VHH binders against Manganese-dependent ADP-ribose/CDP-alcohol diphosphatase. Designs and how they scored, part 10

Target 1, 321 residues: Manganese-dependent ADP-ribose/CDP-alcohol diphosphatase, of Oryza sativa subsp. japonica (Rice) (q8h5f8)
Amino acid sequence: MMAVTNGVIHASSREPLFSFGVIADVQYADIPDGRSFLGVPRYYRHSISVLQRAVSTWNKQHNIKFSINFGDIIDGYCPKDKSLWAVQKVLDEFEKFDGPTYHMFGNHCLYNLPRGKLVSLLKMPTDSDRAYYDFSPCPEYRFVVLDAYDFSALGWPRDHPVTAEAMKFLEEKNPNSDKNSPDGLVGVDRRFVMFNGGVGKEQLSWLNDVLQDASARRQNVILCSHLPMDPGSASFAALMWNYDEVMAIVRQYKCVKACFAGHDHKGGHSVDSHGVHHRTLEAALECPPGTSAFGHIEVYPDKLLLVGSDKMADTEMCFEP
Key: E = the ipSAE of ESMFold2; O = the ipSAE of OpenDDE; V2 = 0.75 times the mean of E and O plus 0.25 times the DockQ between their complexes.

## First folded at step 2 (VHH)

Design l1f (from l1, 18 letters changed; framework vhh_8fcz_2; at its last look DockQ between E and O 0.40; V2 from the best seeds 0.00; counts 0 for: pae E 10.0 > 2)
Fold by ESMFold2, look of step 2:
Structure l1f (fold): chain B 321 residues (1-321), chain A 127 residues (1-127)
Amino acid sequence: as target 1 above (321 residues)
Amino acid sequence: QVQLVESGGGLVQPGGSLRLSCAASGFTFSSYAMNWVRQPPGKGLEWVSGISGSGGSTTYADSVEGRFTIIRDNDKKMVYLQMTSLKTEDTAVYYCAKAGEYYDSSGWYPLSEYDYEGQGTQVTVSS
């Protein structure tokens, strides 16, 4: 709480502790506009303009301490011989931001480049090819970035043990010949598709250790993942394979206040049964020319306020500290 | 090679009905989503409807929702477009298109998500 004198709370409750920028699913590619399987328009070239507007806006606001990229910076339809160029083009735009950008990757990144290359290019603050980490922008808050493709059929070599285990898992869970199709799967089982993934056992153990430490330090924790972790905030086919295992760990502690994700391009917001906010961010890729989907989050001791652009909805996320 | 053969078009009065057919060959039909697209006179292509490989999911353009129904028969390798309450604005050449269902990095289409090879079938709605 803020200091109290003479029964009056002296608080800068009108001023955030800090703010950070957010953008998801840029999915840039130098190809003509297209449509998703469900017929939703995709604006592959315009999406980098959305990012340019985001960076420009964040730089003008002064109080944007850092930004978070929620993955899928280039599209899987990017021509194979252009993958590195397209990634670098998008990263060059992020580098124009007057602060650090914390990255994660999604399935479309992994269609284009190996995970080890992506970890290096994105300058993830790890000393390995693992793409999960944490950081504290101030004493009161801890950010945890998950690798949602740690257990997955994507981004590992074809003969890698993880790939083999993931393909076996998909064969058991998804009867379709096209493992990217959720057809015939019911409820949350629709998530068992090849373009998703999960958090591996080592990462789950690491997450528990991080949350234990954050709880001991009385920090509020914000989880960030490419894949959504609550059925109320995303379509079933967009969910992380083992969101239930992640959330089982989260529920052992009181420190996690919000989970942010991308992947499900239309966005969403829910509060789960334990009071954790789940916010899936609207995609830059699906912005018609001249429109935007990015925002910044104002961080308070007892709430988060997402101030979105055009297609990204404003969201107030109140919680008990 | 991929072959898509559209049929069933014709001249119809406003409010009438038609059923378009598309016979597919040269690929594993049930593994691919199928779409209908159309080209109105003097205009570019516009998407009409899509159906998943199994047939479990369907989507429609706003202009046709509630009037058109996309159907597939995987045993016969056929996709259909049942059109009702036809309007003069529905006048176009209709094409069946093979589309990928959820992108995998092993395949890409640099110009369009749709792949069509037929000559289409003409639908003309006039009084």
Scores: ipSAE 0.005, ipTM 0.295, lowest interface PAE 10.0, mean pLDDT 86
Fold by OpenDDE, look of step 2:
Structure l1f (fold): chain B 321 residues (1-321), chain A 127 residues (1-127)
Amino acid sequence: as target 1 above (321 residues)
Amino acid sequence: QVQLVESGGGLVQPGGSLRLSCAASGFTFSSYAMNWVRQPPGKGLEWVSGISGSGGSTTYADSVEGRFTIIRDNDKKMVYLQMTSLKTEDTAVYYCAKAGEYYDSSGWYPLSEYDYEGQGTQVTVSS
């Protein structure tokens, strides 16, 4: 199988165990095009077309077993009275995919709707109202989807204990009056802003248990989070608050092979000191008309191959022995 | 109620300078990023510049980079746009916009469309 993306040709000499689709940061809204603070164009209406192209492409390939959405299906610009409509509109497009889609939410989702509603709408495969879960598409692999806003000032009621703790944390870590501003913060400390979050204690314990079980079963594990968990894979301001705690758990096990994330909108890739790949996905939102940012990942026993569309870079992720 | 009042526009020759001002009220000023946008005749809105709540970060459209400077005074609840080396293409109605109800790694975001509470200020660059 050969794929061409960004001028790079990838050839596989063997069939993958399976493949899955990936897309991040659609951030749909029925509003005129705009720009980020940094002047990056945003195409709020067009982003749904990117998703449509993704689904169409995945369906045509016939070998995409499932897809993963890495959060932020709608944008914060979405009028609040249209939030449910907009979410449903985007979800209807996902439903056209010939397979299941596994979702997570991002900060823009949480700007629009409460956590519990999102968990329900996104049909997260959980036995509770939690927003983290795992699944195994085959015996050899386990996917772990983290809630990167488990510990955050977003998505929880104002009087919720988590909100209070998160705000206290932000007060300690970010001296700015605007807690969304990383101004004056240096290096990885720039991650301590309100639009980010972290993994709570219970979820950390859960993660450890999942990884322990996966290791015992000799499964390869792929971590999925809206927020990146390695400084080499994204801007510092995009990092999970406690990426170091998460990775401290991960490092205890050899079964974790890669971590995928969105949120940063720019593509990024790194390999940490333990050989874990970190891939931050390019945002569908930033695609002008006629362009796309989505991909599929071919899964092998010893590597992952991301085949991207025109604005998503191909990435080969070879596992360390 | 959020109020934004622009001023400082006028007629200037190419190569000239103008300083726009925006007076803000009705919200915690320092907690929000502020932007300047403009609407040229017969065209849509164009983003020009943005500044973080603290004023520590600024960004500019490519078309104005190196010529325009955005600054803010949080004590006075003012945002300014110093324009230099003005071109005929800079002719537009300029608006101050609140765009910083939240921030993410890709930039500042309002929860709705830009808040234009004023009438804007006309800038005309002509020989």
Scores: ipSAE 0.016, ipTM 0.350, lowest interface PAE 6.8, mean pLDDT 90
ESMFold2 (binder alone), look of step 2: mean pLDDT 79; pTM 0.792

Design l1o (from l1, 17 letters changed; framework vhh_ozoralizumab_d1; at its last look DockQ between E and O 0.01; V2 from the best seeds 0.00; counts 0 for: pae E 15.8 > 2, unsure alone 62.5 < 65, placed apart)
Fold by OpenDDE, look of step 2:
Structure l1o (fold): chain B 321 residues (1-321), chain A 127 residues (1-127)
Amino acid sequence: as target 1 above (321 residues)
Amino acid sequence: EVQLVESGGGLVQPGGSLRLSCAASGFTFSSYAMYWVRQAPGKGLEWVSEISGSGGSTKYPDSVKGRFTISRDNAKNTLYLQMNSLRPEDTAVYYCAKAGEYYDSSGWYPLSEYDYRGQGTLVTVSS
C-alpha cells in the first residue's frame, strides 16, 4: 500500500496575496549634509526626496496595499524648534501615498519629541499611549509592530520608573561613562548602549498572546521593529537589548515568518536557527542625490519577496515548511 | 581576534577574470554582512560589493554591477568575489571587510578600520 504522499503542490500562486511598501530611517532634517564617524555621508535634506520617490513609485504600482515606516522619520540633529515642523513635513509626504502607512518611531524620533506626542502624530492604531500594535491586512497574515523603546532610557520622562530601571540596567551592562559608547563591550553585548532599548514585560506578554492567537487562526506573522532582533541581520551595536527574550517567545510559534527592522542603516539579512527571516532595511538617509533606498514586499503563502530600489537589496525569503 | 585574509589577486589582461577569496576567523562569520572594498592608487576607498550574513542579499555599485559577483561559504568561513570583464580602472588593492559595527549617540560610527578589513590583495588589470 504505497502511501501516495499527496504532495500538496502548493502552487506558488503567480500573484501575491498582497504587497506593501517599506522604508526606514529617513531621518530628515533641514541641515547641511553630514557624515557618520566612519565617514558615511548623510543626506538630511535629500532623504525626503527618497520618501517622495517611494510614495510615487508605490502609487504607480497600484498594488501596494499599505506601507510601513520602520522609524526615525527625522534626525536627532533636527533643531528642536523645528521638530514638529519637520515631522509634519515628512508625514505630509507619507500622506500622499494611496493607502495607509503604519508607523513606528526610532531613537532619533525620541530625541526630538515626547513619546506620547509621537504616538499621536504617527497615528498609531492603538487605544492607548502604547506604541505597539498588530493588524491584519488579510485573514492569512498578521503584522505585529513592536515598541523597541518600551524599555529604554529614551522617550520617557526623566523621573519615570522605566527611565530609572533602564539606566540601572545600562549601569550594570555598560561600564562606560558614556552609555552611548560600546567601547570595551564584546560581541552581542555591544547592544547595551543608551540609544537602543528593549521590549518591556507587559509588551512581551502581549506579544505572546498575539502570537498564540495568530497561531490558532493559522496566520502567518510578520514582526516589525525599529531595532533588529537577530545578530546575523545587523551590527551588534544595533540590536535590541532583549532580542533574546523576544525571540524566545517567537520560537514557541511557527507562525512568525519574518522580522523586519531599521536602525542599522546598512541593511542585512539572516535566517535564524528556527527558519525565521530577519531583514534589516537600508536607510533612506544614506542615499546620495539621485539614489534611493525603499522597496515593496510581495507576500505569498510560502514566501516574501522584497523588491528593492537602488540601494535596497532584493531579498527572497522562503518559508520553511 | 578578528582575522581577514584576502587572496587571489594578480595581474590580468583587460577582459579577463579573477576570483578573490577571503578567509575569515575570530568571529561568527555568518552573523555578519561582508563586503569587498577597493582602493586604487591615489584614490579613496570604494565599495564594490556587499553580501548579507545568510548570503540571501547582495548589492553592487553600478561600476561593477553585472561584472562582479560576491558570494560566501559560511561553512568554510570564506568570502568570494568573482570578477569578470575586468578593466584597467578595476586596478586596486581589494579588501575583504565586515559590515561596519556602528553605535549612535547622534549618528552611526564604525569601531575602527583595523577591525574592519584585511590586508588586501592587489589586482592589476593591464595590457
Scores: ipSAE 0.017, ipTM 0.283, lowest interface PAE 7.5, mean pLDDT 91
Fold by ESMFold2, look of step 2:
Structure l1o (fold): chain B 321 residues (1-321), chain A 127 residues (1-127)
Amino acid sequence: as target 1 above (321 residues)
Amino acid sequence: EVQLVESGGGLVQPGGSLRLSCAASGFTFSSYAMYWVRQAPGKGLEWVSEISGSGGSTKYPDSVKGRFTISRDNAKNTLYLQMNSLRPEDTAVYYCAKAGEYYDSSGWYPLSEYDYRGQGTLVTVSS
């Protein structure tokens, strides 16, 4: 971008406040290529090459302050005896990035390793037993990472009260014997499948406190979750179970400007009725050899610019500062 | 920071009883299955008992079944082991443990290694 500048201090030239890297759904496994339930090719081995290119690209730019991994670093088909090795292989690639990486859970991680082990391995900046947190890379911005599997049938011990309540919830919402099937469910009710989850009551209360504080500090807030929270940005079967409760809290404040997610591999973008951008990021797993799905986001006082790679589309997200 | 503090060990005669306690902090206690494990002098760790997060399910190896009872008080973040009919072979350092968890279709199981345990409390069963 070019601007006309005179001899006084003006905002006539624009540079981003900072930039950060984004990648979603690497889903690495050392297994032959496969296909999704819908027949879309999946490149389990090649996905780590996509991550390698992402890290190299971010380091070359030198202005990428941090990166965010939107979950599912290894695939659920990864053999269980290779889960820890596969996670470490992917984490070794993230370590090559010249900055911190912020992680979150996806369903494919939880198929492979216990919740407590993942919090430790991913070095989440959280309290000892939770996988949700916030941070501020500068005074003007606050990032909030949600745990989309806090209320879920995944990632808790089998006899845990959360598991029992989640299974009861699924029995009431999804009549199918295969709880991973949305068959017969219509509209947004198709989200009530076992591979999804939601935000629990304590996390909702915490989110409200964080947004209240950020609003008082006049910060712009970026919300990050593995699961999408707007029907316009994702397939209905990919939505968080209680996205409506999360968004009800968000709507009480003006500080949230964008929500980013993974999980729905085709990606998407919408602006909801309150002006919040919802961007679902395209998956690394589904990149044919020689192609990529990663990007970086340039952060401005009044917009975000996602500069994507091959399968990850460029996106401009304007908002009122 | 996960912290587990065992207490209640001591010297007891064969046939006697002891009640061990474990104070837990730094995690949501009711969310996790808890374990007692023990280590006899010069031996490896031996699993002694398991209790579900709710307290509704308990498991024991044959060596202690019927003699030991695990329980928990989720309001006090405390785990207990009631040890009755003690034998010399029960002599060990007893540890309270919080293990990691797996999720799969066959069931949740603790890791073969226990991720967190306390300093232990010594139980000596001797004349």
Scores: ipSAE 0.000, ipTM 0.121, lowest interface PAE 15.8, mean pLDDT 85
ESMFold2 (binder alone), look of step 2: mean pLDDT 77; pTM 0.777

## First folded at step 4 (VHH)

Design m1 (framework vhh_7nfr_2)
Fold by ESMFold2-Fast, scan of step 4:
Structure m1 (fold): chain B 321 residues (1-321), chain A 124 residues (1-124)
Amino acid sequence: as target 1 above (321 residues)
Amino acid sequence: QVQLQESGGGLVQPGGSLRLSCAASGFTFSSYAMSWVRQAPGEGREWVSSISGSGGSTYYADSVKGRFTIARDNVKNTLYLLMDSLKSDDTAVYYCAKAGTYYDSSGWYEFDYWGQGTQVTVSS
């Protein structure tokens, strides 16, 4: 069988090297349904049903080797005294999946629990308290998970030096008394809000070392972050504070093929000027009862194919190996 | 301690106009985004419009865009909804709502305080 994809003709009988599951922004809480500021319905209890359907679907698929949770496992409105219980409830659902799940945290996770507790609970594969890491499911691919709250106002204790530096940064970038408001900010500057964060200097240096090694090994690299890193893939207010610094490192290497993120619940997809795909995943939280937002990604030597359920759009992401 | 009190509702004919007001107290009004949300008989709540704390940004549901205007007076701590070209479908109780403190990419996460509502009836 012949197929034409983005003007390129291929024989279409290839099987993927492997597949992996994806889900973002479950934001579970045992509270009544609510709405966002812009009136989008939020289904806090139903979001765990979306995860249950995801796990069931992944377990039935051939060659799903692992899954990635793109952060915000519980919602910030989850009562503080119920937060550990709620996280464990969601993790118990991930445990029913037949493979490992790789986790990151988002702003809603950090509203309720400190980073060190989240690293432990989410079993991040790190030798320290850092929340960024990498893994290779096969020789041809490397996955890099970034800590998008490494430099942030909400990811650290109130008296921590990073909190003080991040608050000073926000005072300089955002004149609003409420630092969570992007009001009056123009274009990509709307990203300088407290519910976002950035990548610190140590993590940027680590990323450069990982990409240099991946390039030397001729691996394709997939970057994963809670926060989006391209203006074409998300609302400006959802972008990582220093996405430009991360992407400046990425552009030194040809190995990075795609960046996946959550956080902007409507999702998005762009291809930047260097051919890197940016895919923001639709949120599980905003699915009406009986609907879903999750998928799996089929991994090929020259493309990724996201196969989504309901609200999560199918996306073909072709690149040069 | 936060209080929101709506007024200005009533009975109007199709094509008519109304101006709703919401008097706010108990918080720094200019620091918070405000919204109007309506509920028709037997229906769920439907978001209508939102305005940022400074008034610099406004957002509208597609069903009201071009007909309704949201405004605020930060000196008087009052939110307004100017409703033109009213239709029978606009019949609802209209609630003033204060934005919550937990934010995300949609702007404000949720409404944390609501007024008692004011009835708007569009009928011949």
Scores: ipSAE 0.317, ipTM 0.658, lowest interface PAE 3.8, mean pLDDT 90

Design m11 (from l1 with S31R S50A; framework vhh_7nfr_2)
Fold by ESMFold2-Fast, scan of step 4:
Structure m11 (fold): chain B 321 residues (1-321), chain A 127 residues (1-127)
Amino acid sequence: as target 1 above (321 residues)
Amino acid sequence: QVQLQESGGGLVQPGGSLRLSCAASGFTFSRYAMSWVRQAPGEGREWVSAISGSGGSTYYADSVKGRFTIARDNVKNTLYLLMDSLKSDDTAVYYCAKAGEYYDSSGWYPLSEYDYWGQGTQVTVSS
């Protein structure tokens, strides 16, 4: 193929099949700037400016078909009586993008709003109140969005059976009186904290069925979750409670090429022992004014290329088709 | 009601030592990370040190690392700051702070804001 660059005609590189936008952990709130426990600055109001730049950038580019928001739309410190307004303010910015946005929720979303309200507000493409779903932007690719809080202490009403079971699970795994503390836990066991969650048995069965179908159709699968699923891609304390069960299903098939997540704000990237890429996206919340963390992913038959802004690192993710 | 009451401040000479205490009540003390924050005259608040609910993890600002030690007694519901090798630039009102409610992964057990602050105790380092 031929292209003209700087007035010179030359052979062009292969073009992507399509591209999609990515952003994680906007965590908007109309409150003064704060800090994490480890002193990392958090820019609650500026995070929406990061999203505005993302949308503007995606709209200027050719062939960006959709975007994915990796959860935590508003921060837990958003005043409770302003939570609906804050979510809508963020969603109004996503609506300015020229394509659809696929959403998931994270722990900060769930601190402020119940599950059913979030599924409705985020317009998740489900036939029920489920917060997990799949879609295919082209015949060669399937995207699977997991509900990482399907089995969790904070994802359901206080008196719900799942909440009781999750709290019992945490009591068994984490001896601290504060279940949000990983103190004394070693290695990957540090993930057994209340602000994380996992995938329930019904969702695991659904995932197996989706991957079996995708494999039969010879599709490449991209798996999306708020919580990371590989120890090499994130802090141990950020990992999904049962990432090992999810990955045990994934490894039965060759179709899953990459897993994307938010939640661990510094980001990360690893390739697991089965060749699956794990990319944790840098948070929009922790960008000083004038800087950004968002990107787009160019999708090819044999690789994904993440093109990031400022704090979001470019990442090439090659795989066998 | 959450109450935090600091004590132990005072006038001390450069190179001296002080031990600050914070008596906590109105919440399950062992379930919350605690911190010390200071404010020098005419300046903003500066985080000094933090300790996890169990006491298993401690954190220090670079300006005080090696000189200050944070500790807690969960039976007595008391937080401590042991300050050695005090300098004139350590002069500030020192506040005890209780961790907030909303957590995420920032490398371990993070808290993004402090819901409760004590009344403060004045530390003055001068000759």
Scores: ipSAE 0.308, ipTM 0.642, lowest interface PAE 3.5, mean pLDDT 89

